VH-VL binders against q9nrl2r1430to1533. Designs and how they scored, part 96

Target 1, 104 residues: q9nrl2r1430to1533
Amino acid sequence: GGVHELSAFEQLVVELVRHDDSWPFLKLVSKIQVPDYYDIIKKPIALNIIREKVNKCEYKLASEFIDDIELMFSNCFEYNPRNTSEAKAGTRLQAFFHIQAQKL
Below, E stands for the ipSAE of ESMFold2; O stands for the ipSAE of OpenDDE; V2 stands for 0.75 times the mean of E and O plus 0.25 times the DockQ between their complexes.

## First folded at step 7 (VH-VL)

Design j102 (framework fv_nezutatug)
Fold by ESMFold2-Fast, scan of step 7:
Structure j102 (fold): chain C 104 residues (1-104), chain A 122 residues (1-122), chain B 107 residues (1-107)
Amino acid sequence: as target 1 above (104 residues)
Amino acid sequence: QVQLQESGPGLVKPSQTLSLTCTVSGGSIDSGYSWHWIRQHPGKGLEWIGSIYYTGRTDYNPSLKSLVTISADTSKNQFSLKLSSVTAADTAVYYCARGPYRSDWHYYMDVWGQGTTVTVSS
Amino acid sequence: DIQMTQSPSSVSASVGDRVTITCKASQSISSWVAWYQQKPGKAPEPLIYAASSLQSGVPSRFSGSGSGTDFTLTISSLQPEDFATYYCQQANSFPLTFGQGTKLEIK
């Protein structure tokens, strides 16, 4: 991806970070606080990791960026029971992402 | 060894608020566990009331959500249940319990208090 | 809510017997079921978690099996201290729900 694509990814990540429902996704899940998370989730990811990848120009295609965001949501729904605050925040933030991702 | 101990009034009048406290010893309440309230009506089975995670996140049984508040006081190593507008249907033994916040154990309760009896009667 | 139905509601058995208790979920809960033992006047004690994992300190005569909607607790050689009420609990989603209990009585 070019400069135009990287600017679009940065804008979208900033919008996700600023969203009220981003709190479960800002940083990697703590192994101290959630000891078995990494036993279940084999490809952990968070918005700070995705933003770093954008800033280092590691995404060559929009599909690669979208795949990492979708992995983040998939991990949330795999680990967290359906009626938890984390799962509900993930559902709302994913819907917001799908609307914003149309500009990619 | 982690131990949990409930304390409460024993007898509560209808329409009042029931307040129960669970004191945790041998471990910290902010140590990455979930902390639960469960009750058992006379001659019946177990009913999950709700939980609080060390982050302050609460989850409540929807059948009780408008009536229940669970809170934690890390300085006293305690968590508490308030159940408002009680009726005779709230007569039960109330247990506090610890659940490991783990996917392989999820919300199982591995340590329980001995229970405290609450009777709602005029 | 996920409904948990236990069978039987009560069972009479003798020391040395193999006892089986079943639990059926109203929808799939994967392996996320726990089993508890409760004696009169006492708090429940955990026996099994994640359908088949034995809680630390629990005798090996207790075992659990099952996945999806159908789960079983087995006591392979009943001891006098095993006479109690047993409960299953689903851990898949909120609210957490328990079966109605199975009372194990001396024959």
Scores: ipSAE 0.000, ipTM 0.582, lowest interface PAE 14.1, mean pLDDT 86

Design j103 (framework fv_nezutatug)
Fold by ESMFold2-Fast, scan of step 7:
Structure j103 (fold): chain C 104 residues (1-104), chain A 122 residues (1-122), chain B 107 residues (1-107)
Amino acid sequence: as target 1 above (104 residues)
Amino acid sequence: QVQLQESGPGLVKPSQTLSLTCTVSGGSIDSGYSWHWIRQHPGKGLEWIGSIYYRGRTDYNPSLKSLVTISADTSKNQFSLKLSSVTAADTAVYYCARGPYRSDWHYYMDVWGQGTTVTVSS
Amino acid sequence: DIQMTQSPSSVSASVGDRVTITCKASQSISSWVAWYQQKPGKAPEPLIYAASSLQSGVPSRFSGSGSGTDFTLTISSLQPEDFATYYCQQANSFPLTFGQGTKLEIK
């Protein structure tokens, strides 16, 4: 668990945030805009939460970081039908993440 | 580049358990991809058996009625198939393959092993 | 389970011919179909995913189309290396299911 690992997590989160397809994932889903979301999704997460955890050194293993990113994508695909813009953005961003995660 | 290689017995007796292993090289099985077993009966098409993906989660073809177990050994970079109570109908070429992690959306197989022939006979 | 039915089961063609293979799903699968090529004694090779997206490294003479229940794989100007069995696969729901295959044979 070195400084190199924390630097790598921060770099990856920054690249995800800057990606054109990050818009569904930047912040937690609004209860007002999507009232049934939290009835369906029991472990909500978003890139701002993951980045905060990286900054606070809460990830002890690369697998824990990857697990949170994959949970974010899993939530997207569970809630959003595959024909939605959210699901399509999630598919492209997840593929980008899998390529970048090979560096970890 | 990622490569997959199947290994296991070529001959299994009826009622025994078939055990096959897929060894992955050039990439980690613990990288968010899904890992699949597919078989092909003599002169027939392809049948999906099941998959293992992130955190050891598995999906199985319901037609195999709880006869299938797929497991992963990340320390050896391998995943394995156990098919219990085999019959002559389980005679097939068995392939392991890689797909993306997607529980409800798109499993397509982009990398395949060469296949291993399994014959079930007394 | 979603049943995938291919037509024809076999087709004979000559080098330079245009060949069309169809695949029909028993219920709507949107665009979530893949196509594979299998040569005798070899593992299947991916050709097309998401109905129309060409797999990296696959020649442009291969194309896919369709949505809902009806899908088509087209090979323009057949080459000698294209004689093989072709399979469609739905990726819409579990269990994943394949068509029975179309054998493309030299005339």
Scores: ipSAE 0.000, ipTM 0.552, lowest interface PAE 14.7, mean pLDDT 86

Design j104 (framework fv_nezutatug)
Fold by ESMFold2-Fast, scan of step 7:
Structure j104 (fold): chain C 104 residues (1-104), chain A 122 residues (1-122), chain B 107 residues (1-107)
Amino acid sequence: as target 1 above (104 residues)
Amino acid sequence: QVQLQESGPGLVKPSQTLSLTCTVSGGSIDSGYSWHWIRQHPGKGLEWIGSIYYKGRTDYNPSLKSLVTISADTSKNQFSLKLSSVTAADTAVYYCARGPYRSDWHYYMDVWGQGTTVTVSS
Amino acid sequence: DIQMTQSPSSVSASVGDRVTITCKASQSISSWVAWYQQKPGKAPEPLIYAASSLQSGVPSRFSGSGSGTDFTLTISSLQPEDFATYYCQQANSFPLTFGQGTKLEIK
């Protein structure tokens, strides 16, 4: 019974997942769909991996959590040209993240 | 209401590619939901195969590695599974299912097809 | 991969009984678990999502609880149509994984 209490990091990840622009970031990029992705991106990460790390209490500092989220956006902008739907979604979601992360 | 229907061959030979199609009615596959393939081996539990969502992005069960491909045809309102190099271990009932809308990645399947039986035998 | 283990593997019960089925995750999955009911020859039907939220149209005798690694499905007063196999599923991490199933049989 009862209600599950969420940590500040968990709450922020849930807000990111719920955002319409989260679609490029929900899970790791598929090797089948994007075969050259892992040749270019050496530290792949996605919201599902970050959420798992939150649930395992792997982030000791807010800066470590923020670094993983920023790595996710950095990967997006490195792989995807600026005029793509992925890069545009990443730009909007990153702006949303920066506003929400001010409370951390 | 949204309904899903699997179709494909009931019998596939070892080493061949299994191809299954899920036809969606009552809603568009290009609607922001995720679309899944799940299978059930005879007398065993459920195994998630993979999903397709947002602009044709896919996720696959790592245990199936490079053997699986899921694709969508929005003009036919269908999504499909291809499983290459099949063996007798791929004999199962195959289901297609719908997951939640794109803003929620916690995939609970709320609509299921009736399932199609696939036997891999020479 | 997150492993989901159900207990018991099978249970025999009578109409009117209170039945409890448990599901244990190999690591914390918060509240991100669903429960499904499957009758012989049919597709699974959703019962519960997010550990405790009842799927629309599902009878109120079904309830779910738990968080972290331990989850339960309870049927408060078993009806004849409830004899089926029940599966839990974690929705916290990729890949999605299911429990092995619990078969609920007539005593």
Scores: ipSAE 0.000, ipTM 0.557, lowest interface PAE 16.4, mean pLDDT 85

Design j105 (framework fv_nezutatug)
Fold by OpenDDE, second read of step 8:
Structure j105 (fold): chain C 104 residues (1-104), chain A 122 residues (1-122), chain B 107 residues (1-107)
Amino acid sequence: as target 1 above (104 residues)
Amino acid sequence: QVQLQESGPGLVKPSQTLSLTCTVSGGSIDSGYSWHWIRQHPGKGLEWIGSIYYSGSTDYNPSLKSLVTISADTSKNQFSLKLSSVTAADTAVYYCARGPYRSDWHYYMDVWGQGTTVTVSS
Amino acid sequence: DIQMTQSPSSVSASVGDRVTITCKASQSISSWVAWYQQKPGKAPEPLIYAASSLQSGVPSRFSGSGSGTDFTLTISSLQPEDFATYYCQQANSFPLTFGQGTKLEIK
């Protein structure tokens, strides 16, 4: 049960990181590069943080893991206009995630 | 070194479909880059037509009058452009190009084909 | 759509001159601007990406600067092979758009 779920989360994170559209999500947004980001986004998160949480077994439920991933995308769409490269990448990656999440 | 080469008919009649192919050599189309079509009307500037990505998803310029379709054939290491119902306004030099994808550099074109001239005329 | 407006549309200069070309975006695009050089009958060649990053193989006399809406391409000392048309391009949002071009001619 839990061990298998943990492995599934690990694998999914690996697949997300390896995806071509993962570049906006690999690590937290730089405040230097985007000075106003953290004024807008109150719950920042990235794949490296999610990976660490997985490694530390902080996700007890699949829903918790999914919520963090969805938060990551939500942040992207909140900050980035729909037609930006980041939003476009996010859209594609989220679609990929939704497909893979069905396997959880 | 990666190279791109456009190919297709240089003459198309009005209302017909313009079809071009970009052949990629020296690198795989599945190597994590973005692939683009750009055109240049005689004596004019550059106009982005559309892009196709590794995932197979596409983006198109909504201002184009002709219906745009971009596809990829990984087995041939090619990607193609189709413009339906062309008019004289579609007369241009057509370029295929490569750009970054798995990067935070957004979409610029770092490698270009030599371009192919397409004339729309009855 | 984001409009990219270049200035000047044309410029005459001499070898050795410092040349500056400006590109203005209709809205903020952060630093997502690329610059290209195009010679007659040839495809565009990349010069600068991300506003200030020099493309591999491009001479160091070329430089780019700017952020937000105002961007600049500078040739510190013009060489004979630099006479061409230059284009800026925004890579921030779709549809991708180019400036109208700046033709750099020999004086």
Scores: ipSAE 0.026, ipTM 0.664, lowest interface PAE 7.3, mean pLDDT 91
Fold by ESMFold2-Fast, scan of step 7:
Structure j105 (fold): chain C 104 residues (1-104), chain A 122 residues (1-122), chain B 107 residues (1-107)
Amino acid sequence: as target 1 above (104 residues)
Amino acid sequence: QVQLQESGPGLVKPSQTLSLTCTVSGGSIDSGYSWHWIRQHPGKGLEWIGSIYYSGSTDYNPSLKSLVTISADTSKNQFSLKLSSVTAADTAVYYCARGPYRSDWHYYMDVWGQGTTVTVSS
Amino acid sequence: DIQMTQSPSSVSASVGDRVTITCKASQSISSWVAWYQQKPGKAPEPLIYAASSLQSGVPSRFSGSGSGTDFTLTISSLQPEDFATYYCQQANSFPLTFGQGTKLEIK
């Protein structure tokens, strides 16, 4: 996509990072701390990686950006049981994302 | 093997804050395991209080949520329980315990501390 | 909250006996049940997880079964060291909840 789309992606990522429920998503899960994570999650991603991709103009379509954000949430719900603080944060942040993504 | 040891005061006055610490040896608290506090009232069964994860996230029993705080100090390999505004109903043996990785979807406790007795009395 | 009810509350048995303890959940918990053994003055020790998986180091005379709402712990040939209180725990949802315990006593 265009310059306008990249600017919109950057703004949205910044708002996600600043959200109170972003803490599980800021950086990749450590394979040293959580050794079984990468046996289960085949396409790990986090907000810092998504932001880097935005900055390097790697998203050509809004759908590619949205797919990466949704993959991040899907990974969270796959690894973390529904009752955990991580899963609850993911549910709230995903709802926030869906509202903000209407601007894309 | 991993070992857990509770420490804290054996006697607490009503309305005070109960503070307990669990020291972990033979393994790191900064790992994908969950770390739990459980208590056992005199002559009764076990009650789950809450847990903390390596990320610092906490989960609390809703019956205690406004009164309980669990925190971790990775430099000392310890996690701690603070229970505010205690009453005689908080008299119990308190245990710390380790649970498995979250991907297992079965929160059982595979390693337990020896327990520490806390009496709330004036 | 999911309530866990154990039966019986106490049982008297002799060495060599087969002992069965049951645990009933107030709603379906799939296979997410663990069993613990607690001896007087000591912490609980894990026996079984995921309804039927034996914890490492636990003797094979212990077995677990069940799914949904009804679960059992069986000791096939009771030994002197098995006299203790046994607890079930549901692992399906927070808050985690335990049964009230079953005391296994010498006859």
Scores: ipSAE 0.157, ipTM 0.739, lowest interface PAE 5.0, mean pLDDT 89

Design j106 (framework fv_nezutatug)
Fold by ESMFold2-Fast, scan of step 7:
Structure j106 (fold): chain C 104 residues (1-104), chain A 122 residues (1-122), chain B 107 residues (1-107)
Amino acid sequence: as target 1 above (104 residues)
Amino acid sequence: QVQLQESGPGLVKPSQTLSLTCTVSGGSIDSGYSWHWIRQHPGKGLEWIGSIYYSGKTDYNPSLKSLVTISADTSKNQFSLKLSSVTAADTAVYYCARGPYRSDWHYYMDVWGQGTTVTVSS
Amino acid sequence: DIQMTQSPSSVSASVGDRVTITCKASQSISSWVAWYQQKPGKAPEPLIYAASSLQSGVPSRFSGSGSGTDFTLTISSLQPEDFATYYCQQANSFPLTFGQGTKLEIK
């Protein structure tokens, strides 16, 4: 197994990071700029954290990787009203993810 | 692949509490997903009962009033439904399902259990 | 509560036909509708979410459209395995509500 198995998760994360709609997801939400975020969102996560977990071999199953990506989208939709640019970006990026995840 | 399996008694007496459990495999309930109960009365359409998510927040169908409680046991990777004071009208197939947690919008259920039949009769 | 009304309640069709099922919400739900297929004795299976997004693994002959209050599910070339009951669901607000179902029958 090893290196070849990790490549698929890394490639998918890189494609998500490159997507035009990744901007709300690149790093954790600022506590200073959005102070109520962490009162509402119990399990914060972002693409930089997921990528770090991939590089440290912390995902044992594809389902664990997929769960973290879906958690990221769920947090977005929970916090952001549906008419916001964040929620719209999340909807488009999640659809892209679902297409790419079929290859896992 | 994530799979859901309902379990519980097939027969419940009127006025008792119906207790059903959904066992999740291939994924964790302690994730960003929402976990739902839906039922279907014989020959009728689908009725959403309620949901729970990782923070412990629950949402219930108001038409069921105070009769419904949904809870989660992350150590067993299970979530459960309790429906109190059942009547013949609660006879239905009960499904558990997974949906993403999305505040007040675009909830949809992407993985469903096979369903368990519950008959309320003496 | 948002009421979802499907039409028709039943439709008879032949393999190869184009089939259209409609769903009307009692108030605007933006694009937040999902469609499910249910075969006798089985759980519903997701087909479409967000009005037009195909669920992974669903054949391309299925498509969804609509916004606001009026939504449509289309099967472009009906196959034998498509005879089933179809349900729409609004995903806009709680409680989540389903249409009454459309039964797709042979001939």
Scores: ipSAE 0.000, ipTM 0.579, lowest interface PAE 13.5, mean pLDDT 85

Design j107 (framework fv_nezutatug)
Fold by ESMFold2-Fast, scan of step 7:
Structure j107 (fold): chain C 104 residues (1-104), chain A 122 residues (1-122), chain B 107 residues (1-107)
Amino acid sequence: as target 1 above (104 residues)
Amino acid sequence: QVQLQESGPGLVKPSQTLSLTCTVSGGSIDSGYSWHWIRQHPGKGLEWIGSIYYSGYTDYNPSLKSLVTISADTSKNQFSLKLSSVTAADTAVYYCARGPYRSDWHYYMDVWGQGTTVTVSS
Amino acid sequence: DIQMTQSPSSVSASVGDRVTITCKASQSISSWVAWYQQKPGKAPEPLIYAASSLQSGVPSRFSGSGSGTDFTLTISSLQPEDFATYYCQQANSFPLTFGQGTKLEIK
């Protein structure tokens, strides 16, 4: 993408990081604290990894950036039952993301 | 602001089960953290006992083997420790603590209870 | 189990001194070290996480560094309220383990 697209990705990921519902997504899930996570989730990702990829200009298309964010939400809903705090936070943050992503 | 408070008997007889409860205020046990029990023997350092995660999944220090059980009661916003077949070696100050479970970069216990002293004697 | 060894076991220093406490892991733990301060009769309080990240509300005179097996906690200008025992903790593998503690005595 262009310089403006890269700036837009940085702005969006910063807004996601600062959102109240970002707490399940800030860092990779700990293998020590959630041992079965990596048996279930085969493509783990988190906002800190996505932000590093943005900063290193690793996203060539907006669709690649969007795909990584959607993978993050998909992992959340796959691992966490619908009634959990994690799934509820993911639902709200995903709705926020969909609104903000319209600007990409 | 999240606060943790330990409660339970200060004296336990050898061979009995030690039961302690941690009451959490200012935040929910379901809020995306791990919840830990740590103890400190007189004049010694800190020993991690075990933890419970949001899913109800538990991990225990292997040195305590099958002697330890940690459980959570989300309706009371509490988590509890049961340590069976206690001996004088289990005399310690017991702490409950919160840790960030969704971060392998920020692993630490960021909020601690004040501790409760447990003496194992006849 | 990963063993954490602190040095020195005790240190005596004057207000305004720079104090360093070291922690050595028996095997590589990347940057997965936290540091705690425990004042007499009180619960431990977090100071540093992920080897070098300062806990919110902790004075900037505290800093952490290191990776692999060797880690350091530094107090740049010792204050009277810093009299305490300091512990390191590894988070690389189960069981979680702590160092034996370093007692800081104010001269």
Scores: ipSAE 0.000, ipTM 0.551, lowest interface PAE 13.0, mean pLDDT 85

Design j108 (framework fv_nezutatug; at its last look DockQ between E and O 0.73; V2 from the best seeds 0.00; counts 0 for: pae E 12.2 > 2)
Fold by OpenDDE, look of step 9:
Structure j108 (fold): chain C 104 residues (1-104), chain A 122 residues (1-122), chain B 107 residues (1-107)
Amino acid sequence: as target 1 above (104 residues)
Amino acid sequence: QVQLQESGPGLVKPSQTLSLTCTVSGGSIDSGYSWHWIRQHPGKGLEWIGSIYHSGRTDYNPSLKSLVTISADTSKNQFSLKLSSVTAADTAVYYCARGPYRSDWHYYMDVWGQGTTVTVSS
Amino acid sequence: DIQMTQSPSSVSASVGDRVTITCKASQSISSWVAWYQQKPGKAPEPLIYAASSLQSGVPSRFSGSGSGTDFTLTISSLQPEDFATYYCQQANSFPLTFGQGTKLEIK
């Protein structure tokens, strides 16, 4: 009946989700809203998926966790032009992530 | 941790094509990074050759663009450099490197291979 | 192309010294500068990105500063293992370009 302390991965995901610039990344892009998204992005991923993988202990190495996060950002940058709100949010969130990831 | 290793012939004749491969381990070239080729002539500084991204897009140094082709093979987790019509000026240590993927295209190299020496000589 | 000019080209200093290397860009590049350390016979290793962000694992005696056209890499107290050549790199625009390097020798 004790409280479990969050792992480093869990804590970082929480911080990413709570960040003001997380809104483009919280869940997978809707195919209905963005019909061509999955024609361009072949490996879709989002913070909710990453969180589930963390919860299921699917990440054995920090590099695997980091790779998924970077994939999430790269997908955003691949699909969204630089001047979009999504890309700008991604840029800031990625910078935040890179700082936090040093703790892993 | 991710590791990069250059491979290819260390000797190339003038006018021939230099071909190098960078093998990535401990990570996937599809995982959302930028991948770069950089060279260093003996006793000289560093020169960016070009980059390839997880999408397959490429950027090349304009000074070399007409002679350079960078490609990727995801099945082998490799990306390659071809430099045609080489001369003695292309003698250098060639490095492959990884960097973050950024929308603003502000790239730096955070992981480097050990480098491979290529000598252009008849 | 954006040119990066480092100074000095070489410097000799003693252990414990404060060392400053300068990089000047031919045009404004905001804060998009990276610094690398290259030891003899080895590949470059990243030290600093975005002018002042310390790469993971780099000792705190290393620091970067600057914006616009003038940038500096500082080693607050030189250590024997800091013997190397240092390079700045602009990441503002393509083509990516490097400074000519600064060779740091320890007395």
Scores: ipSAE 0.777, ipTM 0.923, lowest interface PAE 0.6, mean pLDDT 95
Fold by ESMFold2, look of step 9:
Structure j108 (fold): chain C 104 residues (1-104), chain A 122 residues (1-122), chain B 107 residues (1-107)
Amino acid sequence: as target 1 above (104 residues)
Amino acid sequence: QVQLQESGPGLVKPSQTLSLTCTVSGGSIDSGYSWHWIRQHPGKGLEWIGSIYHSGRTDYNPSLKSLVTISADTSKNQFSLKLSSVTAADTAVYYCARGPYRSDWHYYMDVWGQGTTVTVSS
Amino acid sequence: DIQMTQSPSSVSASVGDRVTITCKASQSISSWVAWYQQKPGKAPEPLIYAASSLQSGVPSRFSGSGSGTDFTLTISSLQPEDFATYYCQQANSFPLTFGQGTKLEIK
């Protein structure tokens, strides 16, 4: 809760979006480009959705915000084999996130 | 802030099924974490039992895998352990634990429950 | 299965001492080691992951080092709250396995 925590969530999301490896996570995966994605991933989430939830004050606890970010990475690793560009980008962005999240 | 709490019977008779539940508060089990069961034998031996992930995939200790089922109930924010056909060797303190889900499958536990003592005795 | 052997099994030390606890793997595990602290009647608490990375909130007097088969946990200046049992854990391969523990007691 509170306005200070929401500012911290916004700052962290902005840092994730600016990172070079954010490209697989900016928006929900396209059904047209990846037809089977929604057959496999049960709770899709992306940075634009997380940012909107921050803007709408939908996170009551820091743990709820962190949980959505970790879900985003878990979806990437569940859908994409280790050797794909998406999984490699996810690994690097998750490492960056863990460093930034230490301040929460 | 994230807290894990084990629950279940403390005394189980041989050949019965041990059933434990871990309740998660301050966070969600359907997020990008790995969820583990670990037990500690009276001689200080810690033994990893198995894990469940957001996807529903499980990994089990090979020494136990035919006897172990780990499952999750996202509506209750819980994950559970069932261990069938218990013997005195299953007497231990049982912990649930959490760690970040990792693409390299190198798991470390960053939050532990308080533990629950289970005694198998006839 | 990868066996983790800790030494010593116990150590007696005074507040302010430097203490080193070692953990040896039965085969190379790169840097895939974690360390935990456990006080009597309590759950383990995380200290170190990936051999040398400090968990959030852990005092800087704790440090870890090593790669391959030999790993150490060092406490640079013992505090009263550091008297506990310490465990290493390998994360190189399933099943995840733990050392047998090192009990650190007040002298």
Scores: ipSAE 0.000, ipTM 0.630, lowest interface PAE 12.2, mean pLDDT 87
Fold by ESMFold2-Fast, scan of step 7:
Structure j108 (fold): chain C 104 residues (1-104), chain A 122 residues (1-122), chain B 107 residues (1-107)
Amino acid sequence: as target 1 above (104 residues)
Amino acid sequence: QVQLQESGPGLVKPSQTLSLTCTVSGGSIDSGYSWHWIRQHPGKGLEWIGSIYHSGRTDYNPSLKSLVTISADTSKNQFSLKLSSVTAADTAVYYCARGPYRSDWHYYMDVWGQGTTVTVSS
Amino acid sequence: DIQMTQSPSSVSASVGDRVTITCKASQSISSWVAWYQQKPGKAPEPLIYAASSLQSGVPSRFSGSGSGTDFTLTISSLQPEDFATYYCQQANSFPLTFGQGTKLEIK
């Protein structure tokens, strides 16, 4: 990982945060609002955590960054039934991510 | 590149438990993908056995549910299949595979192991 | 369980031919069909997902279409390396199910 890779990760995570479909992914799911979430999802993650990792230079390779983004989407699809607004938002945001990730 | 490789005994006795392991290299089992076992009998095509997710959740083919256990060992980067009470009908090539966890292409397998032949015989 | 039925079971063709393979689901699966290519002694390789999306690295001569219950895989100009068995798979619900396969043979 170099400085150019970190800049690319920051740009991409900012684009994801600003996307209309980012709302289920901005912050960790609330244990108070969704008490069974952490019984099902063992590796919770969200865009704010990923952005923090980018800022702390914790991603050495593009593959590590991509893996964390994909974990976020897979958690969404694991927990949320297909017809939910969360799953639909996740599907659209993941497609957007795949287009943007091609430039990494 | 991510690669998967099956390992286990090529011969298993009837009524015993078949144990197969899939070793993953070039990527983590614990990285937000689904991990699958598929088998292929001569002339019968492909049969999905089951899957395990990063969360530890498992899904099994109902035709095999009482006989199948899939588990993962993230420290070894492996996932495993146990099939109990085997018969000659369980003779097949067994594949492990990785699936992307996406709503728009749900449950297809994008990376496959080379397969391992299992014969059930005394 | 959702049953996937492929037609034909085998097809003989020549290099340069357009080849079409069909797959029918016993109930609607929206667009969630994948297609795989399998050569003798080798594992299946993905070609198409979500009925019409081309897997990365797969040549553009492969295309998929369909929705609901009827799906088609087309090879626009057959190459020597395309002689293989092709499988469809429904990706909609568990258990995941495959078609019986279509063997593409040299004429």
Scores: ipSAE 0.044, ipTM 0.731, lowest interface PAE 6.2, mean pLDDT 88
OpenDDE, second read of step 8: ipSAE 0.767; ipTM 0.923
ESMFold2 (binder alone), look of step 9: mean pLDDT 90; pTM 0.937

